VHH binders against o26223. Designs and how they scored, part 206

Target 1, 191 residues: o26223
Amino acid sequence: MKLLWTSQHIKVTVHIDGKVSKMDVLEAIKTRRSIRKYQDREVPEELIDKILDAAMCGPSAVDERPWHFIVVRNREMLEKIPEVHPYGAMVKDAPVAIIVCCDSSLEKIPGFWVQDCSIASQNILLAAHSLGLGAVWTGVYPLEDRVEGIRRLFSIPEHVIPFSVIPLGYPAENPGTRDLFDPDRIHLEKW
Below, E stands for the ipSAE of ESMFold2; O stands for the ipSAE of OpenDDE; V2 stands for 0.75 times the mean of E and O plus 0.25 times the DockQ between their complexes.

## First folded at step 12 (VHH)

Design z13 (framework vhh_7aqx_2)
Fold by OpenDDE, second read of step 13:
Structure z13 (fold): chain B 191 residues (1-191), chain A 123 residues (1-123)
Amino acid sequence: as target 1 above (191 residues)
Amino acid sequence: QVQLQESGGGLVQAGGSLRLSCTTSGFTFSSYAFSWFRQAPGEEREFVGAISYSGGSTRYADSVKGRFTISRDNAKNTFYLQMNSLKTEDTAVYYCAAEFDSYIYPTDEYDYWGQGTQVTVSS
């Protein structure tokens, strides 16, 4: 049995009356887009702190919280990331990037760290969006070349696994909204 | 220029009803949560109630729950305080306030305030 319903489009206004909107969670989720173009504008540390706070609020397997975050603002380092991360071309144009990592020594159950870091990464994206920033999830793990590239570039210990690189900045593009709801992907009770 | 203006206050007997209005201009009305406050002589200003920016949520002080109702009309840039079953202790200057994109969680920070309107409830 398939659900017969249509998605509602949510109009997102990030800046109203010169103020940053505090999006509700559903709005943030529905209206978030990957942003790969950024303004020549610095991101305040306060916003990064809020984003990282959000990143750490997600659940993790047995509350293992294996995540670490590298905040990168150094222009030279940002410019080097694309050399080891082909999909990370936009990182060089961002004022800041967050590298999400897993400390494997913190794992209580092997393998769930991928889920944990995914949740953290998604929370970064949502938080950024809600704060009027644009971001994109550039995957590092599980591609070994990217993992090792980022590892070497940032001198990440062997027991720590770089998972994602997330550039952030004030958006210089507006991809618009899209409806990704697909009722054909919903199965009731059984496949 | 941002303006919030209360109206509808006056003298009413206990048990009576009043409807206060707060008319706004100079900002995007639909993006703001709105609150009512009141201040009686010699007392501190106290929260009366609030309505979320979407209008989907309201909250009230315990002292007015069940008697007061807040609503908003985005088309008129106006929000209201319907006051029923008024008591003498409801006598105060009532103020409207606006907060940008806020859920109606307790806050002391509001972006804009009205000048207030007098409500007097006689025995």
Scores: ipSAE 0.027, ipTM 0.318, lowest interface PAE 4.5, mean pLDDT 89
Fold by ESMFold2-Fast, scan of step 12:
Structure z13 (fold): chain B 191 residues (1-191), chain A 123 residues (1-123)
Amino acid sequence: as target 1 above (191 residues)
Amino acid sequence: QVQLQESGGGLVQAGGSLRLSCTTSGFTFSSYAFSWFRQAPGEEREFVGAISYSGGSTRYADSVKGRFTISRDNAKNTFYLQMNSLKTEDTAVYYCAAEFDSYIYPTDEYDYWGQGTQVTVSS
């Protein structure tokens, strides 16, 4: 249905507050945090388009690229997500959420869509962070109650599997950065 | 079910010291990293310091570096913020948090902020 991702979208200059992200890739990876508190401020569609473009640029098993995305801005719909996702309370306070889905009709190799949708989800988090936004991955698959709840709420067809719900917005918290480097997990030459 | 409880706040003169404690329950303490945050009146909550799960690495906000020290005691399921050379600008409600980042249980109750403890530094 969407005819939004053209060369024009890729070449559009975003003039939001004159802000340009100059964060390098390693800095973005190391400083990204899950953000659960958002400012009462709308996220421009142009930024969502950039995030979704980045989401689709991940590697995919036999290049099947099975991902589909639902962009949810409707306040009533966002407020219903915690009813079907018990740990998604923060979604109702976000200005927008992206639901990452797998269209099983696009599957070329069974089971690898999980990795494909994981890659897309992480790219959404990193792209959002690089653009000055905050986001959090709320897991759906493989928890059957969450899968069916989200499917029913958003009228998702049977051949499509909801994978994750990612609320995002301008951050209203700053948790700082984590130190997760563990050299004991690195083995030289052999296990 | 995860619980974090702050203690040790109070009123102190500028140049004085306080030690905040955060006692935890409901998870395996030794497997988690911990952070301290603060919120001054009329300002947003800001990062103060963090300690890794092993205790081998610590990080601090530039405003407190050299004055504050974060530490942990795995045997007591407690971590601390030692605050030295306190300034009036350090006046805030201090919150402790367990650094738990789960996409299955992505709720803020696993990154619990506690009720906070008030620190007031008079001149």
Scores: ipSAE 0.356, ipTM 0.741, lowest interface PAE 1.9, mean pLDDT 86

Design z14 (framework vhh_gefurulimab)
Fold by ESMFold2-Fast, scan of step 12:
Structure z14 (fold): chain B 191 residues (1-191), chain A 122 residues (1-122)
Amino acid sequence: as target 1 above (191 residues)
Amino acid sequence: EVQLVESGGGLVKPGGSLRLSCAASGRTFSKYAAAWFRQAPGKEREFVSAISYSGRTTYADSVKGRFTISRDNAKNSLYLQMNSLRAEDTAVYYCAAEFDSYIYPTDEYDYWGQGTLVTVSS
């Protein structure tokens, strides 16, 4: 039963979906790959909203939830990212990128914001994959030149730390599934 | 962290065979997609063959049916079996590997070897 309450400030999206995702959580985790080549096709706002909702659902140290997100669709801005991130060349070819940031004023316990923003970044990658998109995490923190470059390019305040830049789009490549299980890294009861 | 060293190149007559090896240190090939590329004298570097993380293989049209890429995870090595060699296969052959790095994410392969020369001549 659905109670419909609407106001001028409530965004209601009617989604008519003929696409059924049969990928379970384990399959999503095991088949997610870094995607660096994208189709020339726009990503709907509704999918970005779902991805960001998933990003904010991660566990957070003492529930401090320090994450903020910048959604970049402007082509000129995307084309400038490689100037401040030497390994971010693929970002200019993506239809959209998400910059994961930490608002340090929200930090309750020193240092755990890194873990919080890592969790948010991985949730973005998994959510994108589950929705038929491809994405790649390009690292910013703790590399000082990248942190300051991204901060200046996007007018990020000094108390906010850019953590990662994640371009995403409909994938134009399929690198295949990884076999990463290594039993030598599993120790029973003690080291 | 990953270093690649190729071996197995040499002089061979047309119609002959060679097996190239690429040894990795620091990581196993089962954790990477890996490929062979070649560069002939006076030409640009070209793709030869690749093996995905799942073991799916792809080949350039010029080598399909003659070359076979394979991986031995126990020996941490990548191989290229080259059969029915032709003069136009003469090139320096390079081993390349990629990984899902969030520090160095590029659309190019992350690691390259020094190359091994293959000369097909009478």
Scores: ipSAE 0.052, ipTM 0.521, lowest interface PAE 5.8, mean pLDDT 83

Design z15 (framework vhh_gefurulimab)
Fold by ESMFold2-Fast, scan of step 12:
Structure z15 (fold): chain B 191 residues (1-191), chain A 122 residues (1-122)
Amino acid sequence: as target 1 above (191 residues)
Amino acid sequence: EVQLVESGGGLVKPGGSLRLSCAASGFTFSSYAAAWFRQAPGKEREFVSAISYSGRTTYADSVKGRFTISRDNAKNSLYLQMNSLRAEDTAVYYCAAEFESYIYPTDEYDYWGQGTLVTVSS
């Protein structure tokens, strides 16, 4: 048995036949953390394609699937994001960011695009984590200054609404795992 | 503004004990999980221990049985009781409050305190 390490010394077990020991879905959900520090390593286009494929597989209200994605790798553009997103400082240090957008022309039922884009954003975070990457969701909608700032910076047309900016890369931090289960929030049969 | 301030570090002989404290302010501490991390010179930051808002604890294998994490929500404080200290425990220890905020995911909330140095030597 061969052990592989990430730059954070996260251990991955590889069997002699080339199989990687992978986390199951529940473990992926429970161990995903916001990652704000990234290695100086490029993320292969193939991994971005897998992440975006997963992003588009979520449920959508009346199957409207209003999401569009902007993939940003240009260093100068990444460095400008903190100027229009006051809590997006880490984006300038990421090798790539995905901007999740809603194309309102695809909207079939008013207002549900927010849930659709939230689902897409979470799928990006989980897919990135499952592939050994780290990411963080930086919120844009419904904060008017952030929405307009991102729109102007990336030449986003008026009928498209930027929803979130998600920088990602190979992680350069390990914040550990969370244990958030609270049985007092579970009601059986009735409130 | 979220602030985390560590204290209690110092010089201790092998086999000795120290108790680290972390004072939290600027947020409802009882609603958040918290953790201790450490970083030795020339090494990457390493997870030590975490405690959920409900009191469930997790430990790194290197410290399990020797360290105990605890919290006092009335005092907005996190603690790490370190027993049977070894030279390899020498590091700067950092308190972290575990946030998953997509509205304010950065510099507004200082995830990490400034750290407190623990040196285990004669």
Scores: ipSAE 0.258, ipTM 0.690, lowest interface PAE 2.3, mean pLDDT 85

Design z16 (framework vhh_7nfr_2; at its last look DockQ between E and O 0.03; V2 from the best seeds 0.00; counts 0 for: pae E 18.9 > 2, placed apart)
Fold by ESMFold2, look of step 14:
Structure z16 (fold): chain B 191 residues (1-191), chain A 123 residues (1-123)
Amino acid sequence: as target 1 above (191 residues)
Amino acid sequence: QVQLQESGGGLVQPGGSLRLSCAASGFTFSKYAMSWVRQAPGEGREWVSSISYSGGSTYYADSVKGRFTIARDNVKNTLYLLMDSLKSDDTAVYYCAAEFDSYIYPTDEYDYWGQGTQVTVSS
């Protein structure tokens, strides 16, 4: 991976498969789509490392950083996820999935780990998008049957809470962008 | 059928300016990243500039930074290149090219190409 910097105005440029790609942060946020169909193509390990580095850059309540990540590439394990997570059916078709977990022993302020792990999960989606990958957040917590099913499947200890399963890969669909801005949701000074 | 038609080329003196246009039809223009690529006689094609599908991000080759400006109008389905401070090295055929949303499914080649417009910078 080669990173390029411009003087006076810092930008990050990443060479992926011989193509230079730059993405403005606002563009990334507006163009990221949930991707549920993936090419039959492996995701390089260095891209997963970059995605997890980005996931850990998010803010957390009092800097508690309660997150842990399980990287799943084993085909048999990926194929078992829909058995305990029925709305994660696309996970079996992904080359890799990331399970975002909370280690409750790291909590400093009760209950804020949900926000912390949500931030990490969204950063995974944005980082994957910026690297030419597609991903989707599939919910695990707070659904008890999914939490326990995923915990059992991956031998996750009781004090660790699986929060989300994020399959990812090179996209095999192009859902396009959406215009979701709604000025009626904006309230000045008060409700 | 897909068409990309460039216009606005011509003969200009060094230091002069030109504005190139590329009219698009037959595809959903606003879903495509657009680029300008040029080819001088006897040389390969050289990437010049790109603009994201929305126009929110622009990119330039080092050889043209500060002199060229890329823009698009998604209502009129038109891509533009404003070329200032032209040099003899800018003499080339300029093509517009389209690539499906490079931020979701980037490719190493363009999906559609125009027929080109000649730019000649000569005294």
Scores: ipSAE 0.000, ipTM 0.111, lowest interface PAE 18.9, mean pLDDT 84
Fold by ESMFold2-Fast, scan of step 12:
Structure z16 (fold): chain B 191 residues (1-191), chain A 123 residues (1-123)
Amino acid sequence: as target 1 above (191 residues)
Amino acid sequence: QVQLQESGGGLVQPGGSLRLSCAASGFTFSKYAMSWVRQAPGEGREWVSSISYSGGSTYYADSVKGRFTIARDNVKNTLYLLMDSLKSDDTAVYYCAAEFDSYIYPTDEYDYWGQGTQVTVSS
């Protein structure tokens, strides 16, 4: 756990300009929306570093932490993602995308890497939102055509499984908030 | 199936006004935020405006801010866009949208289901 230093050599936890985020956790969870429209504006490397730190802080089955991340900023590569992910059209317009991967050689308990990578993916979405960015989870695993397409596009080894592609940037849309609480899905004591 | 039916478009002169409506079915409308998205000839889709599930928060693209008003009626499951001071640049097909949090089909057409309503601003 190391705090990042600004250019002013001041310790900060959330912003590269020395400011801290004021969004509480519950607010972040309830107001996060999938964002598919991005400003033509660069995302600083320091914000990506904060997001990836948060991605690795989730619980992991027997602490196997099998996640690896590919950070894609190259426009040519971003423009090729929709060719191998039919519902990833928005990725070509994003300034950056994170590909969440599982290194199967790190797996200690069969099958739980899916949950580990899901937790990492959600942490990326929440961290991005808390930092004023927008992001969307585009699913890759378990759809074999998407898995193999992403693998080949990014030279991913056979023992590594691409799990999700998450484009992110400064939002150019605000879809508004939802109220999805459904008490009929809550059972007291027993089913 | 999510169904969105837009209406109220038409031909109007610069400076005129129109009211668009969107009738929603196939989901619990009162729980979802709603948006208007437009597509001009030869251009990509542009987000125009959004309204929270309760109507308590509204958001606008800079290009329409101060001229358009988004509103909803949760009893009638209907979304509205009130368009004032229309400009030639507002000419587009207007779609109402409900953004679901699908990670399998994140660009799912259900977000923009409906035939849209054509708005043409011309003299």
Scores: ipSAE 0.634, ipTM 0.842, lowest interface PAE 1.5, mean pLDDT 88
Fold by OpenDDE, look of step 14:
Structure z16 (fold): chain B 191 residues (1-191), chain A 123 residues (1-123)
Amino acid sequence: as target 1 above (191 residues)
Amino acid sequence: QVQLQESGGGLVQPGGSLRLSCAASGFTFSKYAMSWVRQAPGEGREWVSSISYSGGSTYYADSVKGRFTIARDNVKNTLYLLMDSLKSDDTAVYYCAAEFDSYIYPTDEYDYWGQGTQVTVSS
């Protein structure tokens, strides 16, 4: 599956309430919600390409870029993920899931891969939302049972660590907006 | 200078076929989703069809589904619309439109527009 690597600036058109709108970065961040219900609708490959492109645009420690991505569309495999991931029930209902992994052999500084893969995962969520898709971050690492479950299910090499499973699809729910701003979490100059 | 130039329009009888072309220049064609939009006399613009930047995905209005085929050649910087089984209601000016790296929805917001080509379906 040759993913179209387009170093392209993503112009995001989102279908909100039947209207096409362009979503800027701040809007994407502020309005993103975890989506766990999906329409019976396929996600175009081009959108996945865009999402993965975004995933790879995040910074990484010493530019190690340790991430790998497994794109899962196979219905049988999607249905098996919840068997090893108890909180991944929605994956079986998604048309596609992205598994974010770390190749430990690519690490330059130990331990930063968690940050790197987190950034990649978040970029997936934001990009998906910007493109009119719903997604949710289902954590795999650091839970050993989930890590090994996903590893076995997808025959992931031992030096590669599954980090997150992110189902994606057109949203069949609207959780609404949240105000998460908390001024008490902001400290000026010192704690 | 960005240019979209439509061609291939004309007079055709009902049930006939036409192939429209849109020649693009002045921008990186392969990075744009492309669309056909038509406007009949006295009516608003109607989205007809769209194709992703790679050509991997195509979209059609219900009114033309099964009759029209959109295609693109990124080497030739050309967009196509094959129109089969033409009906009188297909009479319109057909515009080529480009949108940069977007997910395609029926929209009137495009980055670039052609001048249009007249398609007339009449007995």
Scores: ipSAE 0.024, ipTM 0.453, lowest interface PAE 4.6, mean pLDDT 88
OpenDDE, second read of step 13: ipSAE 0.015; ipTM 0.331
ESMFold2 (binder alone), look of step 14: mean pLDDT 85; pTM 0.866

Design z17 (framework vhh_vobarilizumab_d1)
Fold by ESMFold2-Fast, scan of step 12:
Structure z17 (fold): chain B 191 residues (1-191), chain A 122 residues (1-122)
Amino acid sequence: as target 1 above (191 residues)
Amino acid sequence: EVQLVESGGGLVQPGGSLRLSCAASGFTFSKYAMAWYRQAPGKGRELVAGISYGGRTSYADSVKGRFTISRDNAKNTLYLQMNSLRPEDTAVYYCAAEFDSYIYPTDEYDYWGQGTLVTVSS
């Protein structure tokens, strides 16, 4: 994989049900759904490069940027993930997965790497959606059995912590948009 | 274990009404958004109506003004009141609990029941 040079662009085009739709940022955020069913179709390397470029653009505590990414395309390795992640069965059906990791040697302030890696994970989901792909965040940290299982499976060194496994591909399902807005959670001026 | 059980489907003539119910268990119902989906013969599943835990509702354009989604948190039950039914509303209707959990990121189909058949014909 090679990270490609790309220009900033304000609008993105999303492919939905074989149709092309132009999507602004708010629409992308509100219409992103977890996708767990994928077409039997490879994701081009250049799209993975764009997704990872976007993943690294999030804010980071004291600008520590502790994230590292493992790109998994090997079918045998994808098929082993459900053995160490009890709720990751869909990963074996994806053409590719990204494992978001924290390199603890890059940590400048204790504990904030969790937020940094959460930001990177969400950016992967949004970038994938904006490019016509579907993805789902399968949690690894802080569940010790999953952390150790993923570490062993992908030969991740002791000082690196696997945070999430995100399978992605062209969607083979089309779930609707969720209605989650709750004005009772908004407090003006005081609690 | 999340369990959703739909009921209230049946055969009805065009212009008729039906009320669907969905009994929910295995989660704190009042804290989750709920939805009704349908699948007509030869088509994929489509969203019909959604309701947030705060009671905010949304509808597909094809049913807006005819269908009303509601919830009874004391009874852990979701409802869909269907008025002015049309032959095009013929489908199996599915209740869905809208989970997007990164800890338990299971297939959304696992959160749906077997569905209830609604047939609109003369």
Scores: ipSAE 0.425, ipTM 0.734, lowest interface PAE 1.9, mean pLDDT 86
Fold by OpenDDE, second read of step 13:
Structure z17 (fold): chain B 191 residues (1-191), chain A 122 residues (1-122)
Amino acid sequence: as target 1 above (191 residues)
Amino acid sequence: EVQLVESGGGLVQPGGSLRLSCAASGFTFSKYAMAWYRQAPGKGRELVAGISYGGRTSYADSVKGRFTISRDNAKNTLYLQMNSLRPEDTAVYYCAAEFDSYIYPTDEYDYWGQGTLVTVSS
């Protein structure tokens, strides 16, 4: 993988056998980092559409697909999110944020919505990264104060549960690579 | 090595027609969205037409109804049929490739050709 970094653009390319290609899924997973600093650059709607498409492609329990997405571009709203989310400070600096929510009325099996929305959230992060954007997962659920804060701020119905806030933008930082592989976490056949 | 080689440019009178070709090599052509861009003297590069890997086409308003983008995946070739050419169509035309299903109006494509000059003049 080759990361092309410029002051204005970040382009990630993968060199496989001497050929330049788009980032594959494994590279996206391995190289994704939480990005909390963003360029003063708008994210095209097309990219958001692709990200949301990816978010909806994940599996869900019995195909319940309980997720909803709030796309926030309004600066005033973005600036208010940190007021109800103590660890969401970077949201005010992002050109856009996606709030992942669960419609509890869509649940077919209780409790699996957390997994469903987690998958959707992760897909957002991976898709964003693959598209040259930076993002970070800021957890809302299960912290009640955050849940209710986001709920009130965005007038989210009671049956809908805000799950995560994901700011996105062109990265203004490069945290570098990391190796998180831990063979001690792998158990063969039994614990 | 990835190559995009444009051809078919030249001098043509207003109202005339040209067909541009872009020969692609070094990558799996059929998996890429392709586009034609142009840059007139003293102007920025602009999208002319795009075609997805599935054949979905898009056009700039200025060329809609006059230009047709097409592709032959078997030949790894992109085409731009330009009809009813106008002096304002004078530009260097570039072929671009992106490993994506979508056509973006941005110039952030994976690969670019060197361009071919189209001059429309009486």
Scores: ipSAE 0.000, ipTM 0.279, lowest interface PAE 11.9, mean pLDDT 88

Design z18 (framework vhh_7aqx_2)
Fold by ESMFold2-Fast, scan of step 12:
Order: structure tokens, then sequence, then C-alpha cells
Structure z18 (fold): chain B 191 residues (1-191), chain A 123 residues (1-123)
């Protein structure tokens, strides 16, 4: 895990390409940005596995954990997503996308699957960022045309609901960070 | 809802200074975060700097850090990019943007006005 090596005898400096900086949780949350431009570089399967492990670690209503994930690497399939998602143009340029789905047969309490899949989607974004990747949440549910378009494109069964499409890759843009703290939204003791 | 308009671009000598302005309309100027971007011919659009809605937080690209300063004047509905120690590599069209990040409209991360403002740094 050498980031920088310098020989005292020959004065050679080497850098380890592809190193990811360590971030604590608060830093990861505060510096995560939607990334829509990606390098022409494959994302290793090991990183996707880590992201999906993190996605499944969120809290879930009555522990129903209704999420299923489709990992899309096929270029032809990625290029078809903008045809069924009007604001998904960036997906065609990503090396990989994750489709977050709800298996309604796993639902134990009506309606909370939306929150469960939102938590999974945000964990994907945070995990990707912590691993040096960039991602963006493209909304599918509850927009009926997008839901049906994605369902047909990926042969998703009727009892499974596509929730979000998240393209990801090594970032080719740096939008900086946001300071969104607004004390006017905090009420002490009462409204 | 938010309308942005850049001004202050032009021709400047290397080592010189230039201040860009971005004026906005709307009652909620103080509730937006703002950014500057630039695009040189044949290159990708590059982040330059950002300022939070409160003005307490600023962020800069490494290429301009220490030379450029972003600021805002909420009373004038205007934010600025002060550019010092200009280099020929700073030549680009500069765009101002109000930040938003939408998972419903995820192709739209910024709102910016028109063609931008051209900055040309000569040697």
Amino acid sequence: as target 1 above (191 residues)
Amino acid sequence: QVQLQESGGGLVQAGGSLRLSCTTSGRTFSKYAFSWFRQAPGEEREFVGAISYSGKSTDYADSVKGRFTISRDNAKNTFYLQMNSLKTEDTAVYYCAAEFDSYIYPTEDYDYWGQGTQVTVSS
C-alpha cells in the first residue's frame, strides 16, 4: 500500500496509480456529488461487490429487505437506457450501471419498500464515492413510463419494481463540494 | 426560476487580474449555492470554484487554488470570481451556475445563462 516511494540513494519518486484516499463517514457524506462523466475505464467486479454489500446493510422496515439488483455492463444495453429514461443520457457513457429493484413478494408492510430502496440507492452512492468512483441516482419509481420502460428493457417480472438506475465509473469531472447546512430548518423543542 | 448572466470577460495579459460577475434574478438568491466552470477549445468543461448559500464555505479546483477567489453579495444578487496571476492556460469561456442536484432530472446538475463570458490570457 505504498502511495509514494522515494529512494535516498537514487532519488527516485514513484506514485501508485489508482490509489483511493481514506474518508471518514461524515467526509464521505458531505463530499459525495452526483457524477455524470466517466473515464473510459472498467470498474473491477470486486468494487461492485463491495458496493452491493454496503447497499444491503441499510435498515429495512420490519427487516423485509426487498431489494434486488441488476448489474449492467453490456454496452448495447447501457446505450438503450436513455431511450426509456428521458434524463438518463449519461448512462450510455458509463462502464457499468446498477438497477435497484423491489421484489414485492418480499414486502411485509405496504409502502415502506420505497424507503428501503431509497436507503439502498444512497448507500450505493456513498460506497462508490468512498472507493474513488462517481455515480448518479437516476429516478425511475414512481414515474410509470420509466418503470415500464426499464421493466421491458431488462425483462423484469411484473412483481418486481425497478426503483432507480445508478450509472457509475471512475470520475471524469470534479464538481467540488456543497455546503447545504441551513439552521433555519432546525427547530428546538417545538416547531 | 433562477436566471444567471455573466459579465467581465475580456483580453488580459499573463500575470494580470480580472473579475467576473454573475448576476441573478429571484427572491431566493441567498438560498442557492453557486459555481464557476470553464471550457477551453476542444476540452471538457472544468470546475473552477464554488460558494455555499451562506458564503461560509468555498471550494476550488487545484489548478486555480491560491490565485482565484469566489465571493457573493446577497444584497446585489451577484457573485464574483476574482482571478489573479492569470496564466495562458486560464484562457476559456467561463460559465456561472446555480447548483441543483435532482434524481428526477439527473442530467441537470446546474443552471447557467447563455454563452458564458470569454477570457483570453495573452503572453
Scores: ipSAE 0.309, ipTM 0.717, lowest interface PAE 2.3, mean pLDDT 84

Design z19 (framework vhh_7aqx_2)
Fold by ESMFold2-Fast, scan of step 12:
Structure z19 (fold): chain B 191 residues (1-191), chain A 123 residues (1-123)
Amino acid sequence: as target 1 above (191 residues)
Amino acid sequence: QVQLQESGGGLVQAGGSLRLSCTTSGRTFSKYAFSWFRQAPGEEREFVGAISYSGGSTDYADSVKGRFTISRDNAKNTFYLQMNSLKTEDTAVYYCATEFDTYIYPTDEFDYWGQGTQVTVSS
């Protein structure tokens, strides 16, 4: 929505005991887990739009923004993904998947599109988690068999490279939070 | 925000039937899952039944399985709870709810609640 010159907005808040507050950025990062089991419940397209908006807000090398996205809801297509991606078995049970792609014609410097698409993929995972969804990153690039399998399955042009497949839905599992902080990987002033 | 409005409650004798309705406005109805909850005096709000956005999946509390049926009509932006073989223990205020951005499942984590409709089952 856009700002209107003479609009009046009424702010209404409702308080309910025991209601979970919205997740801040650090909480989202720390509590996000890979989710591979989903409820039999569709994800509203408004949430997918919010997730894709977040994906496109990532930084990219020389602002090349090479990403394109395929949103897959068709059950028959989702069921075919495990045939070309051996670790993508959970995709067939997800209500929706996002395929992150690089349009190589948008590439300004060689090789940085991999980092750009990694950033977009992570933003998808974090945005999904912040919206109450679960998702998992499944790698496609740089495995040539997976790249070509996904390309053929979704009619992706030769100049576009499928990078990752991210199934998502309302979570049907709760694996808990991991404590991954390792101070031995932090070096001060020098190696 | 989504507005929810329950209707169809009332007084009924044990063994009778009632159909509750929940109408919604303000959002795209066909994109939401819907649930019914109930609350008897002095008790916590309990789950009764749920229906997925597609209508392909339904879930019920053990106490109402085989007696209650949840259904939806996307053209009317309405979903229903058909209550058969009513028992005095079914006496409660019935609430409809939708979950759009639920963070954790399964209970009491819903974004929108209706005002409730009273169901009283006499012996």
Scores: ipSAE 0.000, ipTM 0.089, lowest interface PAE 21.4, mean pLDDT 80

